# Ledger of designs, part 18: VHH binders against Probable E3 ubiquitin-protein ligase RZFP34 (RZFP34)

Target 1, 302 residues: Probable E3 ubiquitin-protein ligase RZFP34 (RZFP34), of Oryza sativa subsp. japonica (Rice) (q5jl96)
Amino acid sequence: MGAMDVQLESTAVQHGQAKINVEEHALVSLLSDEKYATEKTEDVDPDDYEKLEEGIMQYGCAHYRRRCRIRAPCCNEIFDCRHCHNETKNSIKIDAVKRHELPRHEVQQVICSLCGTEQEVRQVCISCGVCMGKYFCEVCKLFDDDVSKQQYHCNGCGICRIGGKENFFHCSKCGCCYSIVLKNSHACVEGAMHHDCPICFEYLFESTNDVSVLPCGHTIHVKCLREMEEHCQFACPLCSKSVCDMSKAWERLDEELATISDTCDNKMVRILCNDCGATSEVQFHLIAHKCQKCKSYNTRQI
Below, E stands for the ipSAE of ESMFold2; O stands for the ipSAE of OpenDDE; V2 stands for 0.75 times the mean of E and O plus 0.25 times the DockQ between their complexes.

## First folded at step 4 (VHH)

Design v18 (framework vhh_ozoralizumab_d1)
Fold by ESMFold2-Fast, scan of step 4:
Structure v18 (fold): chain B 302 residues (1-302), chain A 125 residues (1-125)
Amino acid sequence: as target 1 above (302 residues)
Amino acid sequence: EVQLVESGGGLVQPGGSLRLSCAASGFTVSSNYMYWVRQAPGKGLEWVSEISSGGSSTKYPDSVKGRFTISRDNAKNTLYLQMNSLRPEDTAVYYCATRGYSYAAEPTRYYMDVRGQGTLVTVSS
């Protein structure tokens, strides 16, 4: 279970903090020759290249490094990004009738952070020639200088994803992009990503928090999965299948139950295994029953 | 079946070196970003290094930068971690890992969905 503890996440990003350090600048510079282009990125003359890269990684907000701001079509106000808009306009302190989210696909105008020129959505400023976002998606109106995320647009999801187009595939049944290594081996669950986290109730499809894909195919936030494990809950809240390899835990339970002879009754009971689906008849025990097929204790009496 | 098998760990004195290997089966490493992560006794997972699918980009946290080098041999479907100038603080179980899910394009790190069983590195006299 300690192996499931993922403390790779920085709290700086999740609290809306964005910090650019020398390492990130060096990485972005290394990737400057790599194709980060959407279909709309044009090749530029070498003499114009210096202007194109001016201010890279130096502008933006806590959510994105970018060299533009957006004019929200819903309220005609200027914001650094969609998240900045939603933090101020889609909040409980706003009258319910006036609460709204920024419709990303409807954004038509951006403001260059270097020269201040407002213009129709495009990657390169028509006035000063600066690239307003090293990654640019015309569909999502997304600008992001941090190309280490390997952003790409998924037509099936209708939004931009991270991790590199060649490394992922869209599963139409699950409604999300999985790693290519899972292409013919994942547990395919209809709408797996188009639901709320069963622990915190935040919608997963567009979540900014890390998401785990369970062996059963259901999805949950990494933090929420960890909270379940800390409370000794190892069954998927949606389908009851085990959330990880429990073989070591079942082995320890075998040893523990061997020391509790007084709770064993000679009465037989029928059980259903939540992990393998098999039914079996086992001797009644007050504490737990073991599946005869897969050896799991994740079972219930039927 | 996707499997990652780490090897190369062991006991080493401070200032020493070790080279870890990760053999992949059931998928090709050349199509994926690969990571090394570690877990010290009683602590959570810590990201140690990252390498792009073609090896053109590598990234390290300050704690290991300049001492550790990640590399890959796509023909052998193998990932490596060269660890130099080892310190007692580097004592941990080391895992190789890859991403199983693509997040929305947000300013956050990937969750490591697929990783091996790990190899123990102990730095002490």
Scores: ipSAE 0.012, ipTM 0.337, lowest interface PAE 8.8, mean pLDDT 75

Design v19 (framework vhh_6fv0_2)
Fold by ESMFold2-Fast, scan of step 4:
Structure v19 (fold): chain B 302 residues (1-302), chain A 125 residues (1-125)
Amino acid sequence: as target 1 above (302 residues)
Amino acid sequence: QVQLQESGGGLVQPGGSLRLSCAASGFTVSSNYMYWVRQAPEKGLEWVSTISSGGSSTYYKDSVKGRFTVSRDNAKNTLYLQMNSLKPEDAAQYYCATRGYSYAAEPTRYYMDVRGQGTQVTVSS
């Protein structure tokens, strides 16, 4: 039953990910001014088109397909990407004093993977004319040839997101981008993505692990939600609302409680429903109390 | 609240057909890509099909291509999955899903945070 109500995991989508129509280059600029468009157009001469796309998808690391490496401003060493740096420099195996994360917005230099020329961050190599990343964000210093991710920069989040800007909106209260289908219809929780996972305590906003949004609006790693369900815990650790549809479980509980005689007199207790917020007076039962409004057994005595 | 409700599952013999439906409430289906995903006992979630917001683009997992057809009726706010020539390997809980939010592109994958309770499909040989 808990497995039936688990949030959808990226593996189901990732392994069978549908292909999308992509442009030959996805030039994204946060400064949508005429000068930026003109400079990029002049850098992309039709006669140089074959050079521009040379080596596409053939370079990079486990994290990104890209035709450049970065010089880390924090240690002056070259890495394939921010995550490659952090795996080496921000690990438990490094002395705490020497541990550091690469600040993405501070990257100033990149090295072309085709010709080896080191240069200021830019999309097209100044020396050989190759595009170093089909998707490029000047703010995040992000290069990615895999445009099937539909990357975009969210000014509200301050970072690049995936899924296409037209499909999402920034919720200033929750502090993240949600699908347009959730506009005006989501459980809005202040800073929902700018908190640690309540189970493993890792920061969620920049997590590389899949994250679920619970029906209550609180967020948790998918793996942590599965761990909770494996241990028969179906209440949000932060607000106690049910993490999934419990209708089948409540139906079974109705049947079990109907066969068990209470050993107490007709004592009445006042309960608060964690799922709907209603209060009601019900007969005391040793095992559980049912909300009279929503029929949930996720209740507490008040 | 945003909700997806699947129906149409059941027990069918190999080679049989089923038509699944997904009714959406609390949001407008016509604005979004919609997905069908499934989970067989003791296996992970598996993507099955995708349909674009306007219905003009459809995509399928290789193992179901030619046998399954996804469609939508935006006026009824409903998604469908027609399943033909069912195999024992198709037995699973089937979910209707859409993306709830996105996060950093580095190194991110698509994930779904909005799905229904599912409908069970059993193929008995």
Scores: ipSAE 0.007, ipTM 0.288, lowest interface PAE 9.4, mean pLDDT 75

Design v20 (framework vhh_8pnl_2)
Fold by ESMFold2-Fast, scan of step 4:
Order: structure tokens, then C-alpha cells, then sequence
Structure v20 (fold): chain B 302 residues (1-302), chain A 123 residues (1-123)
């Protein structure tokens, strides 16, 4: 009860989505174009360069700014993007047996938004020479003129991430890209990102919402961690270890237990600490039991 | 260690509606996620819908768009609104606590079940 009054200091670091750096992307994209294999940026015809940037940020859908549409390999229909397809074909309004998602890696054809030419997936239109997406990933078939997202492809994840390649690393054990600040300071849990959030039930691996890596290594959305705090829940739903530094809450609980009437009757109980795994024999108390090793009140009777 | 009591089941024709209720006599209803399960004769128990203590919801594909799970924390009651009922929905319906979404000392467990309420959809 006293622990509820303490604002907890979290040691959990948020796993933001990774993005590609704008400056690096622009340079790499231009230099890697096979149509300019023998030319440098300074040698590009000004008229050709002007055409490349025609219509930038002016085309696309609610999800992406891009200068092309995609032919869906699953239904042979044209959509602005994978999300536009899924909103139409994988929605509750569609009969369950007909619902399907667009397989991003299997897209083979795109349609230029400027000239209407349908063609094999590529960054620069074969017909009119416009760049169809300033960020382009050949693996994910992703086009996006909004390079402020700093998108990059992670081979380990098999998908594009946002937030800048230099700001993230791929953890093969956890199965996802984490912020670089977590590289030597997170507990690794096999497949930690390849499960549903236990609070909101959304799949974490492809989530667009910020994800927290808990001290125990399990993962939940940042918004869901805050929801837990609002409901005075501070134990990991998957392993019961404390989700943040509870030292101030435990100090408050020490004070509360010291000042209330003791209802202990000399009965001893055996406890297991969820935080450190130690077992202890302690005097029964109606409210809480303290681990003798790590001093946590996150304990259970066994 | 709460008593879960389901009610609201009955006999309805295909296309009909029922509202199931689950009353929790426990003191910590608002600290737990809750779920509805069902079991047809001769079949395994299957998850129908889940709701977190933050009222986030998740549904089995076979009920999406037809059933709505909700909770009233002040009344310690869980609900399942069932519309467009089909003969395939005929089952005993159980509510359960999702204990791994909750309190400090809880494990992931499905050992906290009600007695069930019977739903029959037949012509």
C-alpha cells in the first residue's frame, strides 16, 4: 500500500524504432545507383538530377510519401503500400477466410506515380527517370521520401527499421534491434521481441510504438509499462521480477511496516524472492515479507 | 482466491444475441487481466477474448466483429456481448483471471476459473 505512493525511478531503456540518417542516406542512395555506376555526383547532368527529385514528398498515402504504387503478389491488385493493402484485405470487415496480409518480400512490380509505367521493383523509374522513393530497400520493397525517419535495413531482423543504423544494434539472442546504449547493459532473453505484449496483446517485433526492455530482459510497450505503474503493478508479467529500481518503494514500505500495529503471531513462513531467487524464513506479516538477501519485498510464500 | 461466477447463458436461435457476465468476489479485480474461454462437447477449451486491466482487448479470429469483451472495475464484473450467434458458438463459457498481467507475486496461471454458463445456439 505505501509503495503505491512512490514515483519509481525506471532503469529500463526504451527501444525506439531505428531510422537511417538523412545525410548518409542521400549520399549512399545516389552513389549506389547502378545507372550511374561510372559517374560521381558532381558529374551528373543537372537536368537528370532535377528529374530525379521531381514530385518529392508530393505523392503517396497516409502511411508513406512515395512516387510509386505496389502491385500486390497475393491478389494482383494495386495499392499505395503494404498498410493500405492490409487495411482493405486484412480488416474485420472482410470474411475471415479471405483475410490476408501483403507479403512485403514477394513484391515484384511497382507503378510510377509520375508516368504510370509498371516495372520491376527499382528505385529510379526506367521510363521517366524519377526517383520513386528517396529511401529505398530492395529487400523489403520499401519506398519513402520522408528520410527524417532515418530508415535502414537490418539483415538480422529481415525488415527495415527507423532511427538511424548507428543508433541501434541487432541482438541475435533477443531477435531485434535495440538502442546502442543497451548493447552491454541488457539481460538477453531468447526471442524477447518475438512475442505479443502481455498488456496490450500487440505483436512487438513489428510494433510502431516504443518498446521498453525491462531489467529482466523481457519486453513490453512503454505505454503499457506506464499503464502498469498507474495500476500499481511493478512486476514483470512474464517472470515476476521488478520492472524498475524499487529501492525508494522498499524504503517507504520499511517505514510503513515499522509504524503500523504489528499483527504478527510468531508464525514463521518461507519465502521466495522473485528478484534474486533466494529463499528465506521470515516472521509472518499480513502486508509484505522482505527478502533477507536483496531486501526486496517482491516475494512470495512457498 | 476469488470466486468467479458466470451468468447470462441460455438457448437462442442463430443470429440471436446474449450478454454474459462474470462476477468476481475477489478484492483485486482491477489488478488482473481477464479472459473468456469456451468448451464445446468433446473439444478442448479455447480462448475467446481477453481484456487487460488497462482495458486493451484481444479476440480469437472466429469471434472478431461479433463479440465484445468489457469490464466494470467498480462492480468487479467482466462482460461478453455476443451478437450474430452461430450454431458453432454452442459451448460452456468460462471466465478466468489472467494472473501473469497482475500482482507482484503472481505466476502465469489459468487455475482461477468459474463454473461456467451454458450457451446453446440451435434452430
Amino acid sequence: as target 1 above (302 residues)
Amino acid sequence: QGQLVESGGGLVQPGGSLRLSCADAGFTFSSYGMAWYRQAPGKERELVARISYGSYTNYADFVKGRFTISRDNAKSTLYLQMNSLKPEDTAMYYCARDTYSGAYAEYRSFDYWGQGTRVTVSA
Scores: ipSAE 0.012, ipTM 0.437, lowest interface PAE 8.1, mean pLDDT 76

Design w01 (from g20 with S31D D99L K100T; framework vhh_3k1k_2)
Fold by ESMFold2-Fast, scan of step 4:
Structure w01 (fold): chain B 302 residues (1-302), chain A 124 residues (1-124)
Amino acid sequence: as target 1 above (302 residues)
Amino acid sequence: QVQLVESGGALVQPGGSLRLSCAASGFTFSDYGMRWYRQAPGKEREWVAGISYSGSYTSYEDSVKGRFTISRDDARNTVYLQMNSLKPEDTAVYYCARLTYSGAYAEYRSFDYWGQGTQVTVSS
C-alpha cells in the first residue's frame, strides 16, 4: 500500500482508498556535504563548516528538530513551532474569542537556539553562523533537521509536504497533493480539500490527521470514516454516494430480500440511484430498491 | 441505542379487535420504515405488515389483508397495528421492527431493531 493508500476495514465491506498527507514539511538539500564541498573552491574557512553543523538534531520540539524558535506575528509570543502555538492558542479548551492559528507565511522573526539572537527569517544565523534547520522553506518559514522526511514545498498548495516531491502530484482541481498512484484514479472535485470534515468539523487542507478521498471525490478524516463504518453509515455525508465498494453487501441484500414475503406487491416505483445517477422502474419493496444499471441499493424513490 | 416497546396485546374472542402500539426511541423515527412480525408457539417468526418511512406505502401478508391496518404517528414516534376480525390463528407474540431502505445491510436483521413483543391470544 502507498504512502497515501489505505484499505477501509469494516464488518460489511472492505475498500481500498487514498489518504492525503498534510504533515508540514518541505525538501531542500542545501547543506549536504557534497554541496558544501563544492564551496571550498571559494576559500571557505573550515571553522565555518564546523559551525554550520553545530547542534544538528539536538534542538526543537515534539514536532520538529530545529535550531530556532519563532516569534508569532499574531500574539508576539515565542514558540518552538506553529503546532506548539496552535496547541496553546487554537484549542477547543480556549475561549472561542481568543482562539487563533499561527499564520505561517507571516512569520518574520526567529530566535537562534544556540546564541539566542532574534533576527529576520533566514536559514543561517546572522550572529553565530549555525544552520537553524537543514531543511528550510522561506515561503512556509519551516526549519527541520530531519531530512529523512523528504520534505518539499508545493507551490500549488502553498505549503510544505512530506514524502518526496517525485512521489506526489498537485491536483489543481482538488487543491491538494495526492500520491501519484491516484493521478488518474480519483474523482476530481473542485476545492475538495478546502473544507471542514463533515463529521468533526476540523479544516482538512492543513490537518495533521490522515485524510481520505472517497470514491465520490469528497474528503473526510480516516478516523471519522472509520467512525461512520462502526455505526453502519456507508453514504457520503455531502453527496450520499457510497463511501466504499458495496458489492458484497449488495449480494447479501439480494439474498435477504428473496426470503421476504412483502415482495408480493405488484406496484411499480421509480427510483434514482445515488451511486450512478440512473433512474429505473422497479417492483415496490418496503426494505430496499435495486438500481437496474449499477446494481446498487443506494437509491431513493422519486 | 435503538429501543422499541410494543403494547396493546390481550386475550380476545374470535371476531374481536385490538390495536397494537410500538413506541420507538434512539433514532430519527421519520427516516425509517417499520414492520410488524408475529411468532406463534412452535413456529418461525413471520412478517405481518409494513409501512414506508413517508407512510405513503403499506404492505400486508395475504392472510391479514383487509383485516389489519398499519399506520404511524411520527409526532409520537409510534407505529400502530389495528387488528379487526381476529381469528384463533392470529394468536402469537407480536413484534415491531425497524428496517433500512438501502445501504446499511449490516443493520437489516439486527436484534437491537426488534422490540420485546406483546402477546395476542384469540380464544373462545
Scores: ipSAE 0.012, ipTM 0.220, lowest interface PAE 8.6, mean pLDDT 76

Design w02 (from g20 with Y53W K100T Y108S R109T; framework vhh_3k1k_2)
Fold by ESMFold2-Fast, scan of step 4:
Structure w02 (fold): chain B 302 residues (1-302), chain A 124 residues (1-124)
Amino acid sequence: as target 1 above (302 residues)
Amino acid sequence: QVQLVESGGALVQPGGSLRLSCAASGFTFSSYGMRWYRQAPGKEREWVAGISWSGSYTSYEDSVKGRFTISRDDARNTVYLQMNSLKPEDTAVYYCARDTYSGAYAESTSFDYWGQGTQVTVSS
């Protein structure tokens, strides 16, 4: 199915000693609309607060602290969480025909860990009055007593995120929650977050690793971007645009090319600039060709 | 483990100046942008300022623009907030945070983006 295409006719890779200076982020704060995201505030009796907190952080599995188990709609078996189900039912140890993942949004029944009552998905047990998860999302069927994660539900993403709703905004075009820093300051690419990382091939939308938004709008793990830089790769694996400000590297190329006297004055080549999209006719050089419009050496012969 | 430790908060008179510091550890500091937030009693936490990983881009909330300056020292793994022309409305606990695009779908392991904060009080 494939290897990532990293082949360029560009010379950008040859001068990797130049510092990468610019991330191209601008920080913008827009917090008012996020304050009114979906919230449940009406289901609590003040007299029952002592019962609500019974057993907090004391139940659950290795994955989640919660006071309920779930009935899997796919196999009608009880599990502590979606991950516990998938470890049992969606592993290489299981026959391929029987492997399946738990569809989180289709969970309809939970079992209280304190009283054992099976019931429709809800935050507070209908029988004993205990809160089954201090954080609760009815859409994702997520229960979690560890609220230090600052969980919130994003209607645009359709899943729960961590890190606090006030620190993020949903970009409908990119299809994910981005840092508030990137609001009105990033290039949007349709579905940019619903792709695999081009370096490590991990799915980005549900990734636990930090992701960078490149100047071109394509997305990649921060760690994978650093690996590219260590291997002198400065072009986006998906669109070939430069991943950062290359001005110092291009200045170094200008200097080195000026010291080489073997340019052929009678040969011209046509180039396409990967950074600005312009075509130019330039003198042939053995090492590199400079875009006449944007001055980038991230170019290819056409 | 990400650790952020704020310092420099004090009581100052209106029109005064303070410099806040945030010492970071547990990650490659030079690879991440940094942000400052503040929270006054009875109010929500609000974003104040931010700086890109390269230091080339800075941004500010409108009410502090022109008065506050964010900067970083990657050799010391520290981000700074220089606060000038302080107003009573600037009274809050100030927090620093590591910038990230988004958090993961809920994991059993918690993460910590914020420090413990440092109190700034502007009063006569």
Scores: ipSAE 0.013, ipTM 0.411, lowest interface PAE 7.6, mean pLDDT 77

Design w04 (from g20 with G55D K100T R109T; framework vhh_3k1k_2)
Fold by ESMFold2-Fast, scan of step 4:
Structure w04 (fold): chain B 302 residues (1-302), chain A 124 residues (1-124)
Amino acid sequence: as target 1 above (302 residues)
Amino acid sequence: QVQLVESGGALVQPGGSLRLSCAASGFTFSSYGMRWYRQAPGKEREWVAGISYSDSYTSYEDSVKGRFTISRDDARNTVYLQMNSLKPEDTAVYYCARDTYSGAYAEYTSFDYWGQGTQVTVSS
């Protein structure tokens, strides 16, 4: 809020909010003569099709339906998925020196859930011929039989996302995939998604919680933004710019200040606007000071 | 049950205008961004326009910028696409889609949240 001592009723923090797609691991492999391969299961002879589909949706964990487990390169133990590993090995219940995350891109071995054969990462079991994941990414080592997630690999993010490739775009400057509705309408901030949420300190790039893109381009969890609003904090924690369109709040302040004559005609102060960066000289007021350039009350004395 | 129903498609002459509507039901409309896509025969589906749930942000494919306008009416649970200066190359089936709010492994958006489509034909 900067120099504001007035509690404003917020009408909206929706302006500047957008869903950011964050999910892990998927890629379609290339065929010898094609730029993209269809799922290997679709290219198999009809006689082998029944075997490929054996056990579909019947194996896996709470995180993924898949017909394989992974051997973690970090600890040489077998887990159903990266999240299962991290819940066991990267939790507060584990001695800090032994805590670690599974390095997804370094997974080299998988174990077929149907025949038990351990083998190098591949979509179709070399021993029994079953498809170990209907969706498969060889870069991220992701297997998932639940294709309704519309998983895809984003080369820019280096990880798999959900929700359909056509519904998102990669912003190279922000470092993340945003909803397509933001393609030409967001403020870009270098590495906006490759830092911790300023409120809860969770790393944003791999967060499972919805993230908002503020008008200033900085990013924060939607729930953390709501928490700020509940405490009447409407300035970005990183750059101090307003987190939403404050025009209605500023109109209310104009009206309130017009009815209060606490200003001394001969007392002037110099202010810096957090929203536009302009410096101006204005009459001192006990409540708030208005930027002469952008009309924002998100200002501070300098 | 989530349902999206497109309407307003018609045969129109080049340079003409059409307004497409998408009526939504089965979810909290005001909480989701909405998008329009189109698909011409023999081509893949193409994104056309999008609008945020806050109505603050709109975006367009370069080929339709300045000619098409997306808008929404949350009181009527409807998203619109105003198409002006139509060209023969705009001939396609137009689809409405709900934005995704999937949050990594915990959530996802289904293909069933696409509408049935409405045919737009621009005659020469």
Scores: ipSAE 0.000, ipTM 0.391, lowest interface PAE 11.5, mean pLDDT 75

## First folded at step 5 (VHH)

Design e1 (from t03 with S101T; framework vhh_3k1k_2; at its last look DockQ between E and O 0.33; V2 from the best seeds 0.00; counts 0 for: pae E 2.9 > 2, unsure alone 61.5 < 65)
Fold by ESMFold2, look of step 5:
Order: C-alpha cells, then structure tokens, then sequence
Structure e1 (fold): chain B 302 residues (1-302), chain A 128 residues (1-128)
C-alpha cells in the first residue's frame, strides 16, 4: 500500500481513496506468532497469548534477543548464546591449544530465561509456556525474537541465514546463498564463499558484513572493495580481472593517449590481458598497453 | 543513511510504455545490486526485477520477462525500470530496494544497515 494518513507531515487525503486505519499491533503480532492456526476459527485463550509473548525482546545478549540460554555440549557450561561461548572460550587470550567453538548443531539443553527450567531444545518452554524465540530452528538450535532480520534455514549451507528466503537462492557450486538477482547469470567459482576476504582476512561464509560477487565470480567484502577503489585498485586481488565495467575508463584512456608522443624506438612487447586472457604483441608504451582482442588496458607485460 | 526515491509512475493505456527511476544515496551504489518490487491493492509485494552491482547481471520475474528491462547508471546513482507492452495486471505501486549481494551469515547480532531498505514507491496505473 502507498500513502499512510498517520504521518506527522503527510496529507491524509488521497485521490479518490478512503482513509486507511492503522491495524492494532498486538493482534497482528500474536497472529503472526501462532503457527498452528485452524482453517476456520482460532479460539485462543488470552492467557496463552500472554504466555507466548511474555518477555519478548527483553531477554538475551548482545548477539540475540531471545528468552533462553544454552548449555554448551563441549564444556557443559551455560552461556547466553554460542557467540558468547566463543568469545569466552575461543578468544585470542585463550591458549591456542585450549580454544574451541561451540558446535551449534549439538546443543541439546536450553534454559528458559523466565522460569529457569532446563529442558531439551524446543520453541515453547515446557514449564511456563513462554515462547523462547519467535524465530526457532531445530537444526541450528537457534532462537531469536527479532524477526525483522527475516531469518531462514538454508539446507544447502547447513545454517540459518538472514534477509528472507524469497530473496536468495542456494548455489551448490559456489557454496552459499546468493541474491536472487544472480540466479541466472553469475560466474560460478567453486567454493567462492568458503575463503577469507583477500583484504581483511575475515572468513566470508559466516561474515556479518556485506559481500560483493565480482564479475569474475570471486568474492570480497563491499567495504574492502570500496577501499580498493579509493586507492585506484580496480583489479580483483585473486585473479586480476576488472572488478567492474571499465569501458568508459578505457575510452578516456584512449583519448588521453592520443595526445601523447609515440615511444622512441617502437619496441614491441608481449602482453597478457587480465580480463580476457588473450596474449598480444603490441608496441611498447610508457603509460599503458591495450589488449588487441577485448580492448582492455588491464594488461601485464610478460 | 540509505535513501531511495522512486519516480516516473503515471496513468498509461494498455500496450503503453513507462520508465521508472530510483535515485539512491547514502551508500556505495556501484557495490550493491538493486531490485524493483510491486504491490497491487490487496496483494503481497512481489519481486519484479533485479540488477547486480558488479557486472550488471539482471534477473526478472517470469510474468514481466521480455517486457521489462532493468538498468543502472552508476555515475548518476540511479536504477531504471523500462516497462513496455503494459497490461492492466501491471497496475501497482512500484518500489525499488537495495539488493543483498549474498546472504549474510549474521544469524546473530544487531540488525545490519543493509536490511529492509525500500523506497517510498511510485504508482503505475494501466487502464483505459
């Protein structure tokens, strides 16, 4: 829907349309939380509504808003989440031999944040009836009240992702969920997401930072790509192919070179084009060498 | 702060053409893909087309393929949707959105600035 009539400075009048009322948040939220609604009517006890929503968004840690803690299967200690565990047990301050990560799929016990009951993994507390996480994945043992992240489980990745299942597809060759925009035309590089970013060295597959898929199919953090571009680095750090369409830059370079003197002895050099892979023999130039096949200046002397 | 502003919506006759624009600011435009969505009255918002940031790969919903073309001008921080052979079924509010380049592994932590960035929408009406 378009315009809303409740904005501070927006007009309430639209061309020929009736005013649209704001729906009650509590009713919409509860209906969204109930996944076992009947086909005809829903006879929900109001006390059950209160139990399901009790404490929502009020518990958890810096990593998650959720209403449970976990018992770590690796060390049998209780943590707010697996990342809290890893920060304590797998930090650089810990002896490298003793460092370990919590195996997320092996979690078997959770502790309700409201009543303290330790129980087997399930979404609704067996003791007090609260929903321990509005998003729940039994495979990843993941609880999260903040569903604005649009979490989903990707069977191909074997972990939960964010951003909405409908916005992505899983590429088994590249090994990750990519934007649906790339479904029909991305360059496939085997295991493209199972490497460290070549600039900052953070592992890309589980990164919380945005990742770009380059024309060559290699991947890099968006921020790291921007830093490259700010330093006039327009070649992929892994394969040297151009990171974007450079045709306008090459046209400008053509014009600039047309105003510069030829080389003194007309020496020939052999070049390799980083963009198309062709080799050419061209006249030596102090500034740049143009690929004879694809006309790119992204070349190396060989 | 990410901002997206759609424009170009109008009333057109069946079989007509229209070009929508989306002006973007507050992020490195060339590094992100962009998407168009539409929402008809009483229906859920549906994806229409998308274009990647690097390399300009495009993808389309089946019902618009061959009729709609998404493009971008990185020098002007603008994405376009050229709509040809318009049908009454194309009547909707059209939104642009910043694309996710790949799924983030951030099943933990606070929400990233890259999620749920949508424009205000522009109305397209196809009728006689």
Amino acid sequence: as target 1 above (302 residues)
Amino acid sequence: QVQLVESGGALVQPGGSLRLSCAASGFTFSSYGMRWYRQAPGKEREWVAGISGSGGSTSYEDSVKGRFTISRDDARNTVYLQMNSLKPEDTAVYYCARDYTVASAAEYGTRSETFDYWGQGTQVTVSS
Scores: ipSAE 0.306, ipTM 0.678, lowest interface PAE 2.9, mean pLDDT 78
Fold by OpenDDE, look of step 5:
Structure e1 (fold): chain B 302 residues (1-302), chain A 128 residues (1-128)
Amino acid sequence: as target 1 above (302 residues)
Amino acid sequence: QVQLVESGGALVQPGGSLRLSCAASGFTFSSYGMRWYRQAPGKEREWVAGISGSGGSTSYEDSVKGRFTISRDDARNTVYLQMNSLKPEDTAVYYCARDYTVASAAEYGTRSETFDYWGQGTQVTVSS
């Protein structure tokens, strides 16, 4: 009975390597070099320079160093700054019905502190030639001789920020300026800064207190976060994700749990991990349940 | 009071390696990002690297990418800059600084003063 050697002719299917010519469409992003025309500081006549600097840091109020006052568009009164206005107009001495805040963007007139000339909002006095604020923002109508704050206007935020433009980027989705460190790595949450702090309930976007973005993308005051940590609260108040790297804490918990034999009977429970969102079925434990995916103990029974 | 103390600067040959350290005190270190800056003679101070408060995010200036690594040890309140493949162009005084996660509004009472917490710096010289 003849063993028919079936020569399986291995038809070498020549897989034609279709060279996908990925035509690199060089999107020549027309980086419109908006040449910020460094307007050549034309050789400002030394005399003109002296005029510009006259009285620098010598004028202003408790809030700002500036060489102009503002005419409040809301009440047509003159104030050193919007804060002076608001403090005055929101005083207990003022009838509640008359209390109001100055609309900062609507300021149109300023008064030079050196010569008293009233003019439209401009950086330089049209009469005496003094610079009314070394930092000037036309949008915010902000004058400040103290440039140590490294003020810049963020078009995305619609307000002036501090800390230097080069140190931050505007995230359009989050609606705020984040550190350049976070440019490629932050958890982007829509309107992340356009809400109240989950702890103190102060509006974060306008807060003058330090704000942090959590790994989950939610934002909180640094002070409030610290307070949470001091109280051993390590979950985001908004989404329950861990607010910091808890890996070391989880390792310690592993060690502790290994010493505790209180595994009740072979009861299995379903858990949801707050950190990674995974569901797991795990043995019931009285103290904590470990996520089988990310190994977090930030879990809840479901 | 916020204090930052840089250390680890030295004279090294091109291609050499250094590890800089910055010891921080006077604030909750873990709550803040940290940055390294450098200033070469006759040049402006430039940003080199940054690390977020959680340590989960890092960024680098393009000229140092792939050569430098920023890291932090929160238990020691210290940020590090590992510098490899050093070049003469890396010669500078290196400074560490506290970073803010979010830019504050230019309003009265803003902690603008906190951006200016610089140490004395540490000199790094790369020369043959």
Scores: ipSAE 0.501, ipTM 0.763, lowest interface PAE 0.6, mean pLDDT 85
ESMFold2 (binder alone), look of step 5: mean pLDDT 78; pTM 0.789

